# Miniprotein binders against p81326, part 62

Target 1, 226 residues: p81326
Amino acid sequence: MLHFGGFIMEINHISKILEKEREEYIRNKVEEYLKQGFSKDDAVNKANQSWRTYIGHRIQDVIYNLLKKFLKDSGLKVTTDKALNNRNLPEELDKVKRLIAINYGEYLFLPDADVIVYKVENNDIKIIAIISVKNSFRERRFETTYWKLKLKESPVTSHIKVFLATPDKDNEISYKCPNGKPKKMRIILEYELDGIYFLKEDFEETEKAKHFGKIVEDIIEISKKL
Key: E = the ipSAE of ESMFold2; O = the ipSAE of OpenDDE; V2 = 0.75 times the mean of E and O plus 0.25 times the DockQ between their complexes.

## First folded at step 8 (miniprotein)

Design R31 (at its last look DockQ between E and O 0.45; V2 from the best seeds 0.00; counts 0 for: pae E 10.4 > 1.5)
Fold by OpenDDE base, look of step 9:
Structure R31 (fold): chain B 226 residues (1-226), chain A 101 residues (1-101)
Amino acid sequence: as target 1 above (226 residues)
Amino acid sequence: GPEEILEEAEKLLEEAKKLIEEARKLAEKGDPESLEKALKLLEKAIRLLYKAIWLIEKALDQGVPEELREKLKLAFLKAKFLLYEAEELLEKIKEELEKQK
């Protein structure tokens, strides 16, 4: 069995793997939308939008499953915001949900939390990290930063680390100053977040910007300090 | 040779993918019979995926050209991702079956 290290290095190809499915997916979705009465142009546009959503979920699922597997031996648990949207939650997940909630006065809302890492000690739950998974930054570029800042505003959530995991297919945040020009998005995300983890090799590595392969170790280290 | 192994692995992956999708559709029905059928499909898919992974690893341990190595690595990742998907779905179905008892 290829050691975790070998598999993690191969995650660099996740975008290539998923892209192979795109043509078939788009074709099928276009056909579906045409049958629903949409124009050809509308069908294509909708299919492309559907693909972006689909591929995003697929990457998220992969990351979730990887983290769940590799953090299991450390005694850490992993869940998702999707799992927390259920009406009937087990007590443990209900507590998790409450511990990541952001206060908006009369209302509590959950941050975008694609993956949530927590530990259970003596029946107490400690949230360790939230990982936002983004395939591209075309939309909602600073959404993760917003949630990080909101989490910092409460002593209940201020300790929660917020990480971004991305293949950054379009090289939007891979480098800070390509060709001497600062990439605003990279600089801000790196500054505001606790870490950026790349599912690729071609990026500028810094203290906060690392290969995805380091995320497990980093989370475990953080968990020991909580 | 390694090329034949890759081809076989890819076939296994495609079959596993189909089984997982069928299992997902069955699981959506939510009835015990459908859930049990889904479990059987997933178990089969998991077996196929482990076989594919084994084949790919064996091929990668051999000296292969860089182009073939990349294809094998991609197949490996695909296999692992499908395996995680299958295992997750399997767990969910088991949990649902337990709730219905």
Scores: ipSAE 0.038, ipTM 0.464, lowest interface PAE 4.0, mean pLDDT 88
Fold by ESMFold2-Fast, scan of step 8:
Structure R31 (fold): chain B 226 residues (1-226), chain A 101 residues (1-101)
Amino acid sequence: as target 1 above (226 residues)
Amino acid sequence: GPEEILEEAEKLLEEAKKLIEEARKLAEKGDPESLEKALKLLEKAIRLLYKAIWLIEKALDQGVPEELREKLKLAFLKAKFLLYEAEELLEKIKEELEKQK
């Protein structure tokens, strides 16, 4: 109980830090663009566009660090696709990479696995979950769904849970029928994926669509069944 | 029984595949009338695919022999790949229609 209470408090604290970070980032970028000769309006627009790119990477790093911190005492390990792309991988990470790779005949590719949760028992590695982090859904709406379907093809990877984590600030998948019209993106993503975790308060909660604060508890529960 | 459900699901997959193929050819023409026809075909294909998925899940919930279970799982995967293709094409067509007003 205390453990999960601490996780929720940390999420709230980080939310406040990110808001302050945004203000400082925008101020600095506006100054940079003004020095380059852009108009005030253009500088502001470019700074906001730069922030949208920056925050996407920042949210991924935040999720990685939070999961690493709060899963450690449960014997669970966390890595990233960036770590798995290093030339000289430790034996353990090399095994993780091979256990999540998808076979395309002569080729092996990693799924969209921004954050990977696994455990080590008796020198055996078990992949628990992969988490795809999406800040927006405009151009890559069903990419995570494609990877989920591919993982289900193999007995090696079919047990791996595929989760989506998103702030969904544009309300693209927050509700199934906001205007009485079905939102196909939300409906399909919820149906095909093992869970959607929202980094926001205002969304339609279901068995599979939850606040990010519940992810640690869910992962630990899944791990116990493996 | 589960075998009859598999046969029905496979028929739905074949019908959906043909609709998706026809929709793709119409989308290649690029005019508003063809795009609207493609949209309707994809909506029908998606409904058939959801029905097939529902039937397969219902069959898998029953006690089925291993060989039949493997065929049901394969049909399930085929349905999901077709659903992904149909939804992706549907979004592209909607975006193109918006651009054309």
Scores: ipSAE 0.000, ipTM 0.099, lowest interface PAE 21.5, mean pLDDT 82
Fold by ESMFold2, look of step 9:
Structure R31 (fold): chain B 226 residues (1-226), chain A 101 residues (1-101)
Amino acid sequence: as target 1 above (226 residues)
Amino acid sequence: GPEEILEEAEKLLEEAKKLIEEARKLAEKGDPESLEKALKLLEKAIRLLYKAIWLIEKALDQGVPEELREKLKLAFLKAKFLLYEAEELLEKIKEELEKQK
């Protein structure tokens, strides 16, 4: 099967690989919407929206399954916020849900996370990290930092590392000061989060901004200290 | 030559992609017969992908012009991604078949 280091470096081009599917996907979706009675302009717009959702879900699923596969032998388990929203939870996942939930007075809510990493020792569950997967930053650009700040507010959750994983195809956060001008989004995300992991080769690497291939080693190291 | 190797590898990748798509549709049906068919399609796709990877690696090891080297690297990456998708779906299908035993 595939080794993590080599495969993860190749996954740094996942957006480019998936973009080759775009033309066929859009064509098929436009035809589907035209058969449903939409105008050509509406069908094209709906197909483009469908593609953005599709590619985002594809990247999230690949990252989830990759981390699940390569963290398994280190005694680390992986789940998602969507899995935790299921009403019929196994007891282990129900404990994970309770340990990560944020208190808003009379209400409890899960942080917005695509991937959650935890371990189980002696019937105790310890949440290690959450990873937010962002394909673009056109909307809700700072939602991940909001969840980091909320998790920091309680001693029960303050140890949880919050990571961002992104291909950042459009270079929205790849550099701190492109052309000598501070990039607010990159600077705030790097300041507030525990790490940003890029699924591409070209970006400004720092102690917190790394190639995605480093994430497995980083999570394992963190887990040993908890 | 290396360009003929790339063309053969790309044909294998296209065939494997179609097999994976067909297997996914069959797996959505969920009945045991459809799941068994999907399993066979995925096993074939995985064999084609390993052959494509082997061809691409041989071409890369022989030294090639810059433009061809970039095309071979992209084909290699596509093959690895398709292989990952096929293996993950294969595992899910095997688990579902065990549950239906």
Scores: ipSAE 0.005, ipTM 0.315, lowest interface PAE 10.4, mean pLDDT 83
ESMFold2 (binder alone), look of step 9: mean pLDDT 89; pTM 0.888

Design R32
Fold by ESMFold2-Fast, scan of step 8:
Structure R32 (fold): chain B 226 residues (1-226), chain A 101 residues (1-101)
Amino acid sequence: as target 1 above (226 residues)
Amino acid sequence: GPEEILEEAEKLLEEAKKLIEEARKLAEKGDPESLEKALKLLEKAIRLLYKAIWLIEKALDQGVPEELREKLKLAFFKAKWLLYEAEELLEKIKEELEKQK
């Protein structure tokens, strides 16, 4: 029996830290751009754009560290696509990379796998899940769905769960039918993916759309069936 | 024979790997001249990798002993992975050059 109260508490703590970090980051970046000769309006715009890039990487790192910490006692390992793109890979990570790569004839590509959860049993590696982390849903809205569909085509990768993790602060996929109008993106993502995990409190919860606090217990449950 | 083909393919893989490593170092410099040079090195690496893949497939089409067949399959996977790395870096460099225009 695993206790997940600590995981939820740590998520709440980190959310508060990120709010304060945003204010300090923007202040520092505005000052930096002003020193480079940009106008105040341009400096603010550039600082906000810089924050959007920064927070995307920051949220990925947070999710990686949280999952690594809370999955280790269940015999599960966590890595990132950045780690897999290293020149000299340990044998274990090299095998992980090969087990998630998708074949396009003469080419192999990694899916959009910001965070990868796997297990090692009897020197065999089994990929449990990949998690795509999206801070916003602009021009590459269905990229995660594309990778899910490609993974389903191979017996090597068809068992891999594909999850989306997002703060969705712009409410782009938080509700299926806000004001009676179907949200195509939310409906398609929920239909095709194995789960959507929200890093926020206000969203329409379903069997597949849950608070991020549920992800650890869901992954452990999935791993028991493999 | 198939053993000579394996040796030739492995030499091509090693040459391609060195070209990809040199291209990665040039890409880190980030100036247009270095990026253009990296692009040419990657194009050469990709050509070598396709030749290696072709040679390996030709060897696998022959009746080869299981031990040699496994080595050829391993070389095939290595070639495909290096090809992935080269194409990924190539796209990144093209994107960076476009931004600098």
Scores: ipSAE 0.000, ipTM 0.098, lowest interface PAE 21.7, mean pLDDT 81
Fold by OpenDDE base, second read of step 10:
Structure R32 (fold): chain B 226 residues (1-226), chain A 101 residues (1-101)
Amino acid sequence: as target 1 above (226 residues)
Amino acid sequence: GPEEILEEAEKLLEEAKKLIEEARKLAEKGDPESLEKALKLLEKAIRLLYKAIWLIEKALDQGVPEELREKLKLAFFKAKWLLYEAEELLEKIKEELEKQK
């Protein structure tokens, strides 16, 4: 039993913890922007935008670190797209980068891959899963779906599972048919992706929509079949 | 009572958080002396966090009102998170020290 197994289940509180830092963060950023010569309204708007970016990165970092820790004992490795954006990559990471690349004819581009899970067996690398982390769906709602579809188009990448992890604070995809009205985004994301993992308790659970606490087990199971 | 335990636990968490941040700043310097100082701070932080976790668990084992239970659970999560951060940073610093030898 992973010493922190119960901790993953408690990840629901991460958004609440981070939100406690918001007031101080906003205050400091507003002051910074005022010193730069922005109006009060502009400073507040910029501070709020900065906070959204900041909190998104924090959640991503948490998920990355958790997956890295909990998958380590299974022999699985974890990296990020940011780590792959280097001119001088270790051989292993260079291989990982090549194995997730999408062909656009004259060009190869990487999908958005906040977290990449892979295994190394006999010097061969197998990509297991890509996890996209979204704090909110205000922008680029189906970007993860686009990448999943593009990965399916190649026999090199078609086996790669694509997961979405989100606290879904605004309940944009937590339920399929709240009040009898279908939520297109939830339905499409659940249909196209291999799984959605929620960092919260209040959501409609399905075969593909699960609590984040199940992601480690699911990834390990997938890794055994590859 | 459980409320006093929560207050004490929160104080420990804040102290641990400060120590972790100080350790992080020291670790960024990368020199052996700074890294060793960072390790000592993290060890202290870890001890405080274990104490906080123990206190919170003790309070949760007692019959507490729902509102207090939620606060305790939040503090518990915060404590475990800080502990994870401290242990991760500790491991990184140890690895760096080994590379410098």
Scores: ipSAE 0.168, ipTM 0.562, lowest interface PAE 2.5, mean pLDDT 89

Design R33
Fold by ESMFold2-Fast, scan of step 8:
Structure R33 (fold): chain B 226 residues (1-226), chain A 83 residues (1-83)
Amino acid sequence: as target 1 above (226 residues)
Amino acid sequence: SEEEKKIEELLKKAEELLKEAEELAKKGDYEEAIKKLREAVLLLYEALEIAKELGNEELIEKVRLLLFEVYLLIYEIEEKLEE
């Protein structure tokens, strides 16, 4: 069983591994685009766009594995929206899916729930939190907020905490304006969501905007209140 | 399909109305901005019904996200009008 300090150390090691992986990926993609006749600037830009797609899945898998490892000893279980989209679901995961799905008349859709934390007590399932993982805010930046607002509409889902986890490498929501005020997007996301967890060091923390290293202890405390 | 083209046309018109409303709001013309935004809402609900009938989850999500952005701006402008 790893304590809180072990979790922070593992996050730091993974961040270094991801940065080395990024360097190799970008180098190879730049070479590939240059061979296709793109300019140096275009090749670099395209390589960065390709990396953002790749790292989105990679960071989601990393976060899933970290949370699964560090929440296990607290009796908490972790799954993903990918697992919930399997055709033949185990009974437990089928119940998880039904407890987070949003009804649109004849249709049911899963929210932007990249990682899902739940507990099982006396054969009853309680969803604790869903975590949306975003590497970039260039497109559909309020998608997580939309799903939070939809979950609030039902007594079945209104208790579910909705978190955003992001490296925010481009400083899209962790940026400090010259006047010291946050950007509109940061204000809206922090106001509507239950928390933002940054996989970076350089940002001003608040009660809701924290280092990712705080997420395990926060989820455990939330689960005790449910 | 023809129905998918209709949704794309409605989304394009709604985006144009949203941009026009943003410019009106910048100029302090809040009443006209809200009028344009409510017009966009009607187009988006039409697009949403067509997307639901098609069962196209990606289009339903795209329409709902744009509808959210339109309502968000309406909310911001209504707050300004009540000041």
Scores: ipSAE 0.000, ipTM 0.092, lowest interface PAE 21.0, mean pLDDT 77
Fold by OpenDDE base, second read of step 10:
Structure R33 (fold): chain B 226 residues (1-226), chain A 83 residues (1-83)
Amino acid sequence: as target 1 above (226 residues)
Amino acid sequence: SEEEKKIEELLKKAEELLKEAEELAKKGDYEEAIKKLREAVLLLYEALEIAKELGNEELIEKVRLLLFEVYLLIYEIEEKLEE
């Protein structure tokens, strides 16, 4: 197995590399939507929206696989919300699903949890962290914050760390006060979340805002305290 | 600019190896693809070192972008080999 340390360090370019596929993807999707009867303008708009979803999933998959690999030796396990959306779950994953559920009175709902890190000790499952992966903040800017706050409301879930991982390609949260103007989103996200991990180099580093390369170490450290 | 020429040569070779590896991977020859990509990584680290010594940020970025592309493909192939 090649030393993946280099891979993590170079993850800064994930968005740019994946964007190389954009032109072909958009072309194909536009053609698809035209065949479905949409106008040219509608087809282009839909294709662009589809691309945003697609690229987001690709980044999530990369992050999931990286975390799974790098946390394996520490005995930590990784899953996704997608894996939990099955009707027939293995016992372990069914327990994981229940341990991240949020109470809404008559209903239990899951938070958005792109990546879930947990450990199994003496047949007990402890949820360590949820990582939300966002490529951009055009929509649902405080969704991750909402889930963090909801998780804090229950003693069952209050210990779960919530992290945001993002390339922040549009520099929406990379700096707190660019040009002397506070970036409300950065300030709130950093305040409410347990950490923000950037898949880029050009950002304002703080105690809670770090390069993605630090996430593995941080998760392992947290796991030792739980 | 002998050093810059060397960087461009290394980049060109790495790009060629990447393309070859992509074609090998498509054919299911994952082991040979990985060998090509490992060679590309070594070339790119050499290029990166030279670029850093020159302080040429543009070339550093160019090298690192290609390096990530190579790593991404290695990762994808290794996942397939583990299945």
Scores: ipSAE 0.183, ipTM 0.613, lowest interface PAE 1.9, mean pLDDT 90

Design R34
Fold by ESMFold2-Fast, scan of step 8:
Structure R34 (fold): chain B 226 residues (1-226), chain A 83 residues (1-83)
Amino acid sequence: as target 1 above (226 residues)
Amino acid sequence: SEEEKKIEELLKKAEELLKEAEELAKKGDYEEAIKKLREAVLLLYEALEIAKELGNEELIEKVRLLLFEVMFLIYEIEEKLEE
């Protein structure tokens, strides 16, 4: 209970840092594009496009660091698919890579697992969850669902929980039925995935669709059942 | 059942979209190919939901297999677009 108060406070603190980081980033990029000879309107548009790309990677890093910090005392470990693509993998990470890989006949591919949570007990590794981080749903909207369905096909990976984490600033999946019309993307993602964690306050909450502040608590509970 | 007929109709439409997308991809029209494949994905998820509600394991697997084929082609084309 008190265990997760620090996590929520850290999320709030980081949110304020990201707002200041946005202001500074946009200011610097606008100045950079103006020096390159772009018009003010073009400079602003290019700066905003650059920010959209930047914030996607930034949110992923934030989530990785938060989960690593707050899961450590529960004996849980966190890594990334980027780390697993390193040539010089420690034995532990090589085992993680093998346990999460999906078989395509002669080929093994990693799912798009931005953040991976696992535990080590008696030198055995158990993968708990993968978290896909999406800043926007304009492209690759069902990528996370594809990987969930592929993981379910194998007895080795079928137990792995697949979560989506998103700020969903454009309200693309925040609600199931705005104005009485079903929002297929939200319905499909919630149905197929093990959970959706929103990095925002306003959304339709369900058993599977929660505020990001709940993710640490949920992962720890899942790990106890494994 | 009417639900089974709906699933078969959705599968047929998705297969037609997949075939059209394959032809577009062969011509290098990757954006149009992806557009048709995304339409197929939505139809297949609708079919999957109906099949799961019916508890028809055979239809669930049939829909899932086509869904995987469509989504795999999307990833192949997206990789080419990033070149």
Scores: ipSAE 0.000, ipTM 0.135, lowest interface PAE 17.5, mean pLDDT 80
Fold by OpenDDE base, second read of step 10:
Structure R34 (fold): chain B 226 residues (1-226), chain A 83 residues (1-83)
Amino acid sequence: as target 1 above (226 residues)
Amino acid sequence: SEEEKKIEELLKKAEELLKEAEELAKKGDYEEAIKKLREAVLLLYEALEIAKELGNEELIEKVRLLLFEVMFLIYEIEEKLEE
C-alpha cells in the first residue's frame, strides 16, 4: 500500500530538502554582498534575510504547483499574487484581482495572497480561498490574520476562506500548549483563520489544524457550497 | 556522469508514467492508473538511491518532489476507489 503514509513522508521532507541548499546559498550571497562593499557582519545578515525570502518562494511554488494540479479535475483554477502584479492582465485575472481587493477608502489594496483558488461559473468568478505560505514566523507573525479580518469586513470578500500552509520549521505553531504553556501565536492563528495546513508530521491536529494532504479535499468541499 | 544520466532517465520514465496515469484516471481506469503510478514510484526510489549515493542534493530534491506528486495521486485515486 503506497498509501497516504508514503505521501506524508515525502511532503514532510520538503523543508528539510530545501534547507540543504542553505549553506551554499549563504556562502554565495555573503561573497556577493562583500563584493558590494558590505562588512562581513552585514553581509551575513543580508544573506540570511535573502535566504528566508528565497526558501519562502520555493515552498510557495511547490504548493502552487501541487494545488494547480490536484484542483484541475475539479474545475477549479489557481493563480498567484505575482501573476496579478502585471499591468496588462487577462480579463479573468483582472476580475480575480478586483474580487480580492480590500477597501481603504480612497484606495484599494490587495491582501498578501500567495495562492488564490477560484472558479468560473457562467462567466462569473467566485473566489474560494487564499492560501498564505509561510516557512517561519520570525517576521509578520499575524499578517495572514490581519488580511483575514480585513476580508471579513466586506460582503464582497467575507466568504473567502483564508488558509495558512507551513512546514513550521521552528515549531512555533505546531502545538497549542507545549509543556503546559500556551502558544499564543498558534491559538490566535487557529482561531482567526479558516485552517492551518502543516507540511510536517509532528503537530497537534485539530478541526482547523490539519496535514497539508487534506487541503485539496477541503477546498473542493468549500467550492461545492459556494 | 553515468549515474546522473541514469537518474535523469529514470525521472523521464516516471514522468511519462505519471502522465499516462493521469489520462487513465480521467477515463475512470483507476486500477491501471495506480499500476502505472506504482511503477513510477519504484523508478523514483531507484533514482533517489543513486542520487543519495552521489550526494547530489539538487537531484535528490528533484526526485523527491516528483515522488511526492506521484504518491499523492495514488492516494487520491485510492480514495476514489473506496467510495
Scores: ipSAE 0.023, ipTM 0.436, lowest interface PAE 3.1, mean pLDDT 88

Design R35
Fold by ESMFold2-Fast, scan of step 8:
Structure R35 (fold): chain B 226 residues (1-226), chain A 83 residues (1-83)
Amino acid sequence: as target 1 above (226 residues)
Amino acid sequence: SEEEKKIEELLKKAEELLKEAEELAKKGDYEEAIKKLREAVLLLYEALEIAKELGNEELIEKVRYLLFEVMLLIYEIEEKLEE
């Protein structure tokens, strides 16, 4: 049970890789936009906008791979909503999809489940947690909360933990207002969700708001109680 | 109550944003449509929390219904953008 030190080292290593990727990505995108005839200022602005979209997907991939690697020896499996949207779905993943899908009359929709953790015991599937990955809270900041509330309404899905993982680089939910109170968005997200995991050092830590390095340990503990 | 008035104001603004987004989507302006819909989602989550604190089941259901419509359009447009 002593692989958590390795997990912390992987997080530190990935952070350095992402910083280097940012520099190369922006440089390449600026050149690309300049070739298309944009001004230098417009090219830089568009490159930064493109990076925000790119890093969102990149962080999702990183979190997926880290969780898959470090939960494997605890008998836990990890998938993504992208995998579940494939036309040809293996039996196991089809069952996972059905256990997290929300029924809206004639329609079934997946929650905002960028990463899904589950276990298989005696051919039965138990969904442990879904993790929503947000690079920015400028838009869609309560989307994860909507899905948490929908999952709570069904006896099939009410046990599923809903977590938010975020670098929160713009300090939208990690810092307090000048008067010392948490921001309204932080209060709502922390109240409704089962946990917030920060990919940064500077934030107000609580029982539900933790460093991302704690997520593996927390998920394993939850899985033991199911 | 003042809280009920606030919920109705948030619902009205969200409905206006949804209509604007539907027209933008018809014109193929998907990015601007998504922006309007995300603003509507924010307003509706705020309305939902107020309705929950009031314990008003009818308002909770009304907010959830509109939130569902907004979220459904977001997913439809995002699927088209990925095509």
Scores: ipSAE 0.000, ipTM 0.105, lowest interface PAE 19.9, mean pLDDT 77
Fold by OpenDDE base, second read of step 10:
Structure R35 (fold): chain B 226 residues (1-226), chain A 83 residues (1-83)
Amino acid sequence: as target 1 above (226 residues)
Amino acid sequence: SEEEKKIEELLKKAEELLKEAEELAKKGDYEEAIKKLREAVLLLYEALEIAKELGNEELIEKVRYLLFEVMLLIYEIEEKLEE
């Protein structure tokens, strides 16, 4: 088992590490899109968009695997929205899916839930936390906040903690008031969410904004109160 | 330098272990694959320490990249062993 401390130190560099693959990835995707009949400019743009998606998924996978591993001894379980998108779900996951659903009147929809942490006690499922993973905030800046607010509207889901995990590669939310100017996004996200966890060292730490290494302890503590 | 040569040797060995582990994993020999990868991790941490001492950012990045790949593969294999 990889030592948690060693891995946490390396996780601080995840964005930079993954960026090493970018050049080759972009080249390959550009070639693919050119073969599909796109112009050079369109191919480059599409390749860049594909890269953002690809990197996002890789970071999500890392976080999922970490949480799954480090929460296992506490008896907590971890799943993903991807796992819940199956038509034939095991009973346990079907219950998880229903317990995170948001009511829109005639319809129920799931929040964006990259990672879902839950426990099973006496055959009852309790959802503990949803972790949204974002590499950058170029698009859908307040999507996680929207889902948090929607979850608060129901007594069924109001207890669910919503966390954001990010390397914040573009330094968009790492500081509240860099150069004396308030970062609206950081302030709002920190206010509305239950916590922000950074996969980096260079950030302004607060009660709700912490290093990713603290997320396991925080989740375990929350789970004991439910 | 002698230290740079040592880093390159460690990287080479780690890369070899990674390839062996990938092949073992494809064959379903997950336990042996993990042993190879754990050995690779140790070599890469040694390389990383040397690179940091040298202040060679290029080598640090190279080591970290390979370390990340090894770690990811360990997690993937461990997940399969738990299934």
Scores: ipSAE 0.186, ipTM 0.610, lowest interface PAE 2.2, mean pLDDT 89

